# VHH binders against DNA repair protein RAD51 homolog 3 (RAD51C): the designs that were tried, part 39

Target 1, 363 residues: DNA repair protein RAD51 homolog 3 (RAD51C), of Arabidopsis thaliana (Mouse-ear cress) (q8gxf0)
Amino acid sequence: MISFGRRKSPAIEETSLATSVMEAWRLPLSPSIRGKLISAGYTCLSSIASVSSSDLARDANITEEEAFEILKLANQSCCNGSRSLINGAKNAWDMLHEEESLPRITTSCSDLDNILGGGISCRDVTEIGGVPGIGKTQIGIQLSVNVQIPRECGGLGGKAIYIDTEGSFMVERALQIAEACVEDMEEYTGYMHKHFQANQVQMKPEDILENIFYFRVCSYTEQIALVNHLEKFISENKDVKVVIVDSITFHFRQDYDDLAQRTRVLSEMALKFMKLAKKFSLAVVLLNQVTTKFSEGSFQLALALGDSWSHSCTNRVILYWNGDERYAYIDKSPSLPSASASYTVTSRGLRNSSSSSKRVKMM
Key: E = the ipSAE of ESMFold2; O = the ipSAE of OpenDDE; V2 = 0.75 times the mean of E and O plus 0.25 times the DockQ between their complexes.

## First folded at step 19 (VHH; framework vhh_enristomig)

Design w1 (from v5 with S53H G54S; at its last look DockQ between E and O 0.65; V2 from the best seeds 0.65)
Fold by OpenDDE, look of step 19:
Structure w1 (fold): chain B 363 residues (1-363), chain A 123 residues (1-123)
Amino acid sequence: as target 1 above (363 residues)
Amino acid sequence: EVQLLESGGGEVQPGGSLRLSCAASGFTVSSNWMSWYRQAPGKQREWVSTIYHSGDTYYAESVKGRFTISRDNAKNTLYLQMSSLRAEDTAVYYCARTIVTAYELMKGKFDSWGQGTLVTVKP
């Protein structure tokens, strides 16, 4: 006798509809007009505010003057409800929309952009860690170029700061990536011009290189001093939309004997970068080395200088090898789920791996 | 061509003073972020001081209150006034342009390290 357990139908939370109906009742309207509005289906202030006076008048069988007054009251009530938020407080919805609307820098790898929520986020600090040769510097250079993509092409039209601590920046590589970027933009604008009469964006590779501010840092003391002065520099160069540090910990590994002091200084530095990112709405990208640590019977990739540093970054991306292929993994993010994507380093910069293109054709 | 030429080094007693000069050519010192570095024997090169184009100055903690970075715009020259010199200040001192564009780097306008000038603090 197999007892057929009655699946309790999920109680549709009626509570949200009751709160919205209550808002229309708060309008100082005559009972007659209120009744007409409700009868016409206008139970929420938002529904009233989104309709034209003429449509509201028609739908509720009221005069256009009455409809206009109702709209005015509805708009005032919608605006007054938002005014009670303490100056500077945002509701969760507004925060979500703001976060979704944050400008992002493409990596030129769509698979990587996808796991990043569309690219590297402005106003955030993104740490990118990986083993030597995995392509950290390549990503840094790519981002220094891509931030400059004009808004007409879907970019930010910004400038870049590149802080080189290891002497790893290759200007020839930057030029190569810039050339490829220009070609991509030309292709895009050509397409748009044919279909939408869009203005041709004329950018030269040399212009892209002019918009990369390059800093060579030779010691941890210089690095600290530079970071302390970045606010002033960026305030004078408001077009800067990305700061890249390659790498953040290099000088602190070699020159710092006091581990506690090192941790403190790095934490303070991270906070400064977070403040800069928010204040100027720019992306901060911190490249870091990853070491292999033995934990729980296995070798695991760990960021250099330990977990204390990790709490200071908004997003953490780990680059790793899977055989001969490069992968990025979202290790930590407040907004992004953990995910992996493959990427390739080509003569044209970062691109999707060829294996990913085959999967789209089989669907 | 961008050139930097350091001078003014020499031997000095502890507690003494010395003024270093860096003559620049190919760019304007007053329009750039300029820095002094030093390298002691067997040690890594370390940052000493920077003067920003705005005229703001910054110093390593080890030299703060003893060293003064300045510039003469008419002479296109960077200076480091050193006072209360110590044995640990013994090093080759270098001047450099701290910030460039990638374009300038590509064109070879990035300031290469000069030959430096030796400062020896001996009793």
Scores: ipSAE 0.726, ipTM 0.866, lowest interface PAE 0.4, mean pLDDT 85
Fold by ESMFold2, look of step 19:
Structure w1 (fold): chain B 363 residues (1-363), chain A 123 residues (1-123)
Amino acid sequence: as target 1 above (363 residues)
Amino acid sequence: EVQLLESGGGEVQPGGSLRLSCAASGFTVSSNWMSWYRQAPGKQREWVSTIYHSGDTYYAESVKGRFTISRDNAKNTLYLQMSSLRAEDTAVYYCARTIVTAYELMKGKFDSWGQGTLVTVKP
């Protein structure tokens, strides 16, 4: 289409854009149902609300009960003018479905988003562990960009804090990912404008970089001081919706003699992050190193942190190599089942695995 | 365009005092979180003190009670008053903005730390 031809197959690209639209509605739909609606051409509330439950069920190949529930959600959102579930007077049905619309940050890898229940959850502390080179920093940068996706495009419209302990944050990479995100948003809003009369997005990659607050932390004393004062900074910048710590343990691995004291300090930091996540309804992502050895069905942390640490993190995701492919595994979560998904790290950021997600049938 | 110039270092006897200065241009000191760092030979860079835009001050435990961070908004200058100096305080001292945006980092503003100012506490 005479644009710069950086996109993969049209089917994959269109599915990704349509998935973003469904996320913009914040309807609490399963990934399976969301995919079926998108495939049938139901990409916004007005298109869903304009048909009967029997027509929707037929078109999307879902049960009539599922279609009825979808129409009920769509009509309530449209009636309330925000296309979201509204607090206040509630019925049992509304309360049952509010949990499925919790704010989440897409990883740009739909397979990974699926096992995460839609993405990285706000109000939670998620530990992401992995060996060097597996993509921990890439995920951190991706989330710092994706949190900024406007609500009109299905995102949170937030800002990011990136705490860099190792010097791993490469601004050129962040710009590259931001450029890809802007291109995707321009394509999505062009599609939405053409078919649904939505406004065009005007965000530039430089705007995305301006909304990432970067802290370079060079010692454990500096890290402690920073964590003790983050609440004040966030209170002055309440549109922050993600805090990335890359890596939470780096400055503690060699400088402490007393393992119990080190574990206590780190667990206290994680607890402070959990309180921040709850207070400001933001996501905290703690990047951490794991050993290169697989044990007891998972990779072990390179620094043993004990039970106090385990209780201070809501979720743990382990990144690992399976052959030449990267995988993410939900190792611990109170709400997500253990599951795996593959992902790739591309010039445009995180994406589905090429061996499964980007297939083109030859003619 | 953003520039930080450290000065005031030198040789002192144990127990002596020095005042370090950091003249800033291209941004307003009073609108930023500002920090002093130091790096001794063979060591990694160590945080010393921070003054927040609010005026609140914080110190590393090793210097608390001996060092005072301050600023002069009219001169756009950050200071570190060092007293009761010890051999362990021997280092090159740097000033910097504590927080930048990734956009500012892209423009090279975060790496604007200069050569620093050497403080040597003689035996």
Scores: ipSAE 0.564, ipTM 0.740, lowest interface PAE 1.2, mean pLDDT 77
ESMFold2 (binder alone), look of step 19: mean pLDDT 79; pTM 0.792

Design w2 (from v5 with D111E; at its last look DockQ between E and O 0.60; V2 from the best seeds 0.64)
Fold by ESMFold2, look of step 19:
Structure w2 (fold): chain B 363 residues (1-363), chain A 123 residues (1-123)
Amino acid sequence: as target 1 above (363 residues)
Amino acid sequence: EVQLLESGGGEVQPGGSLRLSCAASGFTVSSNWMSWYRQAPGKQREWVSTIYSGGDTYYAESVKGRFTISRDNAKNTLYLQMSSLRAEDTAVYYCARTIVTAYELMKGKFESWGQGTLVTVKP
């Protein structure tokens, strides 16, 4: 029997996590002010409380009076706990929680999450382009695991659909990433229990794997059919919060000869994914191959696609090598500034690179 | 142990009919999305038809109007009724689950096709 994911308990979602610094983003701030703070990289209460009013005003492009009032509200709500390495791990989970009004899925790389405004956005279609070996499938698997992080740990408590066109999904890797995620959650919930008397939460790697719906798609005709009927599946499984397509163009590059028809059907699929993302408040991630050739100010798709395709994807992220380090660049977004971040692919999943301590928010 | 056993293939004249069966064990057909695929010699495997867990059906354009996918919940069996058969329908036909969980992949070889059943449409 295929198992659909379920939250542990509504009572657990309403525990002391809701009363912690994670609730700071429910302060009475206008949407404009919240947007400016998030865009400037102030995505959690502790980051706001750690700067001066003049620094906040400069960084967020707000008046000093506005910045002072924000800090006053933050200090009234803030717990003045420790800021050690434990805060670093807590900060990753805290950022996700403080983005409750902006449903996003962490990548497990805080530097990448920062340039993404907290993670991969629900209600959006995000295209992630990259050369072979750069980590596209790794990110897809990571998101399929991370979407399942319970709400009491700052996640969405959702399930994943993974559409595999070329056979890149390896279940052993997904298990490895799920095991690391469970270990991280056990550490976090142990910390919350010890220091905040929060409830302990148990989740097993096998539960995570049971909540990844896997589709192996062997042809472009099957791919079209699946996309046309995916709405029915999601209607029956409304706790799905991410759809990964790995890779969206593979069968159209390998098996499809009519260029005009190819462009039409791909654009229609992208529009259908946009409608799904909006209707079900879920994230769609379209993995795609790019050429290594830089032209016209950006990396080019391996298949030539028209403006309709570009218009149908909300965000585009390009993954590339800079020396022996992996980087992600925000190529297109209506709300995110152009920025880059490095990441690593480890046995535990995606993580910050060793150079992360020198990372500064890029414009 | 999850098993899928295709049967019902054979030789038929053009315009003829055949019904393929896929007996399933280890899971329930009606709770899953189920598909038929086919592979002609020297060709890539091609999707033929899918029946969704809710009962809706969908077909490749090449077989639409000629093939009907169905299931029998009591027998836990998937069917493909083929009519108006043509020479290009000659292939080995396979059934498979369209969707599995990653946990089910870990437990077994759900992505492996079964033996299939040969359909030959003679000239």
Scores: ipSAE 0.606, ipTM 0.781, lowest interface PAE 1.0, mean pLDDT 77
Fold by OpenDDE, look of step 19:
Order: structure tokens, then C-alpha cells, then sequence
Structure w2 (fold): chain B 363 residues (1-363), chain A 123 residues (1-123)
């Protein structure tokens, strides 16, 4: 008589649904507006923050102005991270939303931003590799400018550290990109003023250049010392939101005789950058020279310093030529699928390629 | 105008000591990241030591325990105290401001190197 033990069905913990509904209640909204949001299915701050003002207005039957205010409040509240009840434990859903809510630095190329998930992510190390002349330094300079875009304009309002190992930084180019960025912001602000009485952001190109901390590194030993000191520097300069290294391996190619030691030092350096990125919620961009071999329809990245270095980076982007056009390819990412986008280096900085604008008109 | 003037170099015997000075003008040494470099004959310029505005100091492994970087705020001067000197320490020594803004670069305020001062360690 084999006693079939009744397996007690695990009680589905109802506790997770109650916490998500509570977030919309935390917004300082009128009862009427709150009711409309809930009725429209917007119960979570994340759901509100992910929708356009126009869509929110339509869905909740509120004015576009009200929708904009709600989005602003939701975005402000999302930045005040829900202290998970368990110190240090995040569920996968919270992690996903946190990743989606992470501030990103635009490249000023929407096609490139799209494959990057909205731009260069904070808290991550992004390696950008490519052949000489492909525009690595241009991307670095562009990011050093774009990180400074005010929050009112959709940016981070941060500062940049630019570590130059090769002497490739051109201040004239930085000025040119800064000027273009200011013009873009003026255009944006002008548009917003017409619609929202927004305060005019007055930023000068010179102000942008003042917010780029420039480090010239002349040896691998100096580079190591600098990286060891960056935590202290950043702690004293909390407005820094991006660190750019141009290029990460330059001094390690010429000055190291021991390959094993080189690999170890570079790996340790990468870990330090990862820690900095997470601790200070900043983007780390490592520019690297890469030889790309196209084999069997895929780009094989032959990293000059071996594959071990690449495992230390969160994201890897490969820049390559396709004829006379520049492309970026997401080679490795924990969160992004492999994709390619074209980009152009113009007198105004990085922009979409003209060929991409023609395709959108034909659909 | 930003100026750096190195001094204190000379000939010294192995095991001897020497103190280098770098007089700065046009900026405040105590508020900047300052570094010493050296260039031996026929070799590339190498980093020796750095002092940050907060007073933290870093050294190349080759000089660690023998060299001391310091500054006098009242004199606006950077120093490198060298002890237990070796033949391998023979070089022209340079001081530099390590951190600048892109704006300062544009305005030509970045002077990376002084004229240097020669240190010769010979028996």
C-alpha cells in the first residue's frame, strides 16, 4: 500500500505585486490624475517613465503638459532607487529596469545609439576597437562633450576625464564638436521654449572645454599610477560621468617584454575601471587598436593584446570600414544583441550617415 | 604665463644624494597634480613620481624607497629628494603639470616640460 504523499503546492508569494502598485502612489499627483493613470494601467513608475508624453496623455486622457510633468516626476523618482528590502539583493526584474534606466551618453549618431541601447551606458566598461583612422579618437572626443549635455536637454550634465596615451587629442577638434553641441542644444531649447516655457540653457563651448580633464600619459608605469589614483580624483570631482582612455594598450605594446605580466597588469587595470564605473556610476570608454580579419562573413577581432583582455570589458564595439563608409558593430555585450550601424565623422562631430536618412523617407 | 624651471642637477657618486627643485610660475603647485620625469641618454622619457593636490604620492618601482617627491607651497616649488643614487639614475630630469583642462590646452597654458636638469651618477 504505497502512500502517495500529497505534494503541498508552493504558495505563490503575492507580495511582489503589492510593491509595484505602491510606486505610482508616491508621485505627488492629484487624486484625479492618479486615478486616470491607474485606470490606464500605469501602476509602476517604470511603466510611466518608458512611455512618451504624447502616448501617456492619450492613454490616460490627460493633457500633454500634465503627461510631461508626470514623466518628469517619474524620472526623478526612478533615480531615487527603491531600496530593495534586502540590502544588496536585486531581483532580475529590478536589475533589468535598473539597466534600462541607466543614464546613457549619446554619440550624436542615432543609428549608433540605437544599437548601443540608447548610447554609452554608465556603470559599464565599453571597449571601442578599430583600425587607425576609423574615428576612435573622434568618438572619444564626442563623448567627452556629450556627457556635459544638461539634464534638461536629455543629457547627464557631467564632466569628462580624457586620458591621452598617444598624443591624439586635438583641442581644436574638441572645440569644433563643442560648438556644434551648443548649437544643437540651442535648437533643442528653442523648440522646448516654444512649447514648454523652458529656461534657456546657456552653455558656451569654452565651458565645455573647461569640463574636460585632460591627462597626458607617457609610459605604462604612469598609466598604472594614474589608474590607481583615479578613485581619489573622481571622489573629489563627483561630477565626472565619463572616463575615456585613448588608447588603453599603446604603452603596453612597446614597453613590455613579458607577455604574461602584461596580460596580468592589463586585466587588473580593467578590473579597476569596472569598479570605478560601478562605484561612481560613470561610463568608462577604452579605445583600442584592433586588427580586424574578415573571415567567413564575420569580423574576427584580433586584439593586439590577446583575448583575455576582452573578457574584462562589459561591452565591445568594433569599428570597421565597409568601402568608404564607417560602421560600428556590437561584438560583445551582456545586454545588447549583435548589430551594426553606420556613422559619419563630420565637421560637427559624429552623425548619421546620409544613406540611412534616405531609407526612412521611403518607408 | 605658465613656467617650470628645474634646478639642482649635477654630478654625484653612487650612493650619494641630490635634491632637485622645480620652480613654478603662472599656477599653484599645491592645487595641481605635479610629476617628475627623466630621460636617460638614448632612452625614452620615463615617469618617476607624482604628487597630487591632496598630497598623495606615487613612485615608479625603480625609484621607490629612494626618491621622495614633495612641495613647498609658500615657494610654489616642487622637489625631488634623491638618495642612494645609482648609475641607472643618470638622466635629464623634468617636472610637469600632469592635469589640465581642454580649455587650458586651447589657451596654451599647458606647458608639459621645463628645460630639465641633468643628473649624472658616476664613480
Amino acid sequence: as target 1 above (363 residues)
Amino acid sequence: EVQLLESGGGEVQPGGSLRLSCAASGFTVSSNWMSWYRQAPGKQREWVSTIYSGGDTYYAESVKGRFTISRDNAKNTLYLQMSSLRAEDTAVYYCARTIVTAYELMKGKFESWGQGTLVTVKP
Scores: ipSAE 0.704, ipTM 0.857, lowest interface PAE 0.4, mean pLDDT 84
ESMFold2 (binder alone), look of step 19: mean pLDDT 79; pTM 0.796

Design w3 (from v5 with F110W; at its last read DockQ between E and O 0.73; V2 from the best seeds 0.71)
Fold by OpenDDE, fold request of step 24:
Structure w3 (fold): chain B 363 residues (1-363), chain A 123 residues (1-123)
Amino acid sequence: as target 1 above (363 residues)
Amino acid sequence: EVQLLESGGGEVQPGGSLRLSCAASGFTVSSNWMSWYRQAPGKQREWVSTIYSGGDTYYAESVKGRFTISRDNAKNTLYLQMSSLRAEDTAVYYCARTIVTAYELMKGKWDSWGQGTLVTVKP
């Protein structure tokens, strides 16, 4: 009676590889750099931290400067495991690392993601201001799509709330961006399947549109009511990872006679969004218009309805024209330095400007 | 096909009452956030009230304490009970779904504003 010992199937090794790939995705890197690292076999933070900058640069076909930055990020992420948090007090360094490790939503523009520290951060309120036509709505729609990118593809796998105050949401545009996103994911997953036998993600553009909750707001009173009810809605829809308001000040420009009251209401609203962002670990994006004000002897871009209410926002991004080119500028952030990046609005959504791609090839 | 049909409007004296109805087809009222809007002549459309799927209700300050939003699930109908009507309440009243998905928008399941129902408050 030959006892055929049941060979325990190697099911355990597949779960460890999926978890290891997840660690490299936590680094605030551009999708391009991330892809290069993964392609080079650097899927774990430990594997990155153990290699020299020169070797990493060679293996991933990146610059030594980029490799150095990646190593710095990886080392920062590895050190956070061992120090005993005394009685709930986090030191400033730990807080910084936690903030850097926060999930982010890509804009699909790597140059813009770079100045944002890898994308739009969860748990934060990001105000994006710009002149009419600069592409604020386009950014909002792009983010509503990109938040849905599966975790296997380096995204959040979340859903979006889109609050439209101006009637500017274009469903046809959302479809175009969704189609482009699906194509990008198919390309990525196809590559991963060929090289790593990874499962292909099957997502349809229609599925992406089903995961965008659309609210049309016709007055400031309705906006207030909606914001007050958002906590309940989000609690019932826990997969929501981004709230987009397009635009936050539209109904407050004409409908308020008392400027002080207006500012107070907007400040309170911003505070509510901050609470939501933190409580549910989601990103809040407040689109806003900008005007020109005269300051320090020159005309400068200023947020609509003044800066007083916007102090409640964590990050502020200003979109502006430089000739015929679109730029984003980090105006205010507790964690990000001031920087600028160009972006383009294409039929496929947000992308890098063609001029920036030439500069990277020459270095 | 998603359809909304408003009714119950008419002429009423100040201090009077009216009950508006919104008959829905193609979706379930009780499973949706539903809102009433109104548009006075020469003015912008304004939000009046919302009933959420959970049954919570919200009102504009101008109608709070005077108007009541409700629904009959069996009839798949939204209601607006209006009391203590004022001249300022004169408007065309519309009902709408408050929340839709982008997919539903694409498929035309977002009811474009119906014809509405006219409420006229005159002495």
Scores: ipSAE 0.792, ipTM 0.901, lowest interface PAE 0.4, mean pLDDT 85
Fold by ESMFold2, fold request of step 24:
Structure w3 (fold): chain B 363 residues (1-363), chain A 123 residues (1-123)
Amino acid sequence: as target 1 above (363 residues)
Amino acid sequence: EVQLLESGGGEVQPGGSLRLSCAASGFTVSSNWMSWYRQAPGKQREWVSTIYSGGDTYYAESVKGRFTISRDNAKNTLYLQMSSLRAEDTAVYYCARTIVTAYELMKGKWDSWGQGTLVTVKP
């Protein structure tokens, strides 16, 4: 049971999931304006985004300028900016913010989410490279849980596919992360129910596990054909919003001898995953192993895949040790600046580090 | 609780035929994606074919046109009809569910591979 200490304040919530959801709702508003919105019945971002600035101003007794800025911030927090449209044509507001509304999946580490522009992006292929023990599988499992966070809590309400090539998926760990996620959602929705009369989320950890579809891939031949299996399955399960491949190179390390052909096959596979991500508006995350040594200005992949592979994925994130601390670095992205952030792997999943050596800007 | 029992293997001449069976208990074959795999001595386990829950089929290139996956829903049994057999088809053949949920994995319904059924194609 939670104590009556400082942690129970309604104004402060420190869990990674609760922090992400609360930060989205905790727009930079004065207490007076926030109170007026709540008193007028505007207790969730969807409700705020569903009305015109004129109606919001009238209902909440605020200026139309204030209402417009509130709507701008609220729409940036919602994945569906078209909810503000009454007619069949998009307004200028929706067109300006459409690019900012690309769906993202939180990592449960706010500092990592920040350098990722809010989380792992749908419609993209993100490679996450890391040394052994750095937490690649932990991130894959975390995303498989977090994609299921309901839209009412700021998530996507999707499902996950987990492709396991080497047997690294630990279902007991997935259960732990799901339990922590449910606890965080219950704490957030309990607060919103008590103070803002919002509906309470009723997900169970078992429901989360039922929505993680597990494929064990036993050979590189099956892995090459993987896109056909995934296209068929996702066509029948269109609420899948993330595909995790753990790890993309395992079967190619053991059974594939021609290095140049191996790189070509893997790059073509990444392009097919890109088409899948675009077709179904989902995130693809390719986990990959790098060496433990920094060499030639970068961490090297366990397989020497070269620059052809680097161009086959939308984003590349490198996970590494700095002493006993884990760091993530944006190595390549067309839309994200080079940046770094620290993270920890806890019993509850990924979380912020207490380290002061955080890197959140390109340097 | 979940069991998969492969049978129908044996020795056969090149160009010959065999029909493999996979009797399933603890789940319904028609409600699941089902696959055949094989493992030759000293080699990694290879995927052979898959039948989707809707009945559509998909094959590895090495067996396409020679093997046919099918099922009998009344008997809850998966089949692999093998024709035009070659020496490289010599392997232990296994059946398995292609996809499970993490919840099913937690409940131990995704079992390890069974003993399989040996197919030997004579020189």
Scores: ipSAE 0.710, ipTM 0.842, lowest interface PAE 0.5, mean pLDDT 77
ESMFold2, look of step 19: ipSAE 0.635; ipTM 0.798
ESMFold2 (binder alone), look of step 19: mean pLDDT 79; pTM 0.792
OpenDDE, look of step 19: ipSAE 0.703; ipTM 0.853
ESMFold2, fold request of step 21: ipSAE 0.582, 0.645, 0.633; ipTM 0.692, 0.770, 0.772
ESMFold2 (binder alone), fold request of step 21: mean pLDDT 79, 79, 80; pTM 0.795, 0.793, 0.802
OpenDDE, fold request of step 21: ipSAE 0.771, 0.762, 0.781; ipTM 0.890, 0.885, 0.898
ESMFold2, fold request of step 24: ipSAE 0.636, 0.611; ipTM 0.781, 0.732
ESMFold2 (binder alone), fold request of step 24: mean pLDDT 79, 81, 81; pTM 0.790, 0.808, 0.804
OpenDDE, fold request of step 24: ipSAE 0.791, 0.783; ipTM 0.900, 0.896
ESMFold2, last read: ipSAE 0.593, 0.624, 0.630; ipTM 0.713, 0.777, 0.773
ESMFold2 (binder alone), last read: mean pLDDT 80, 79, 80; pTM 0.803, 0.789, 0.802
OpenDDE, last read: ipSAE 0.780, 0.779, 0.786; ipTM 0.895, 0.894, 0.900

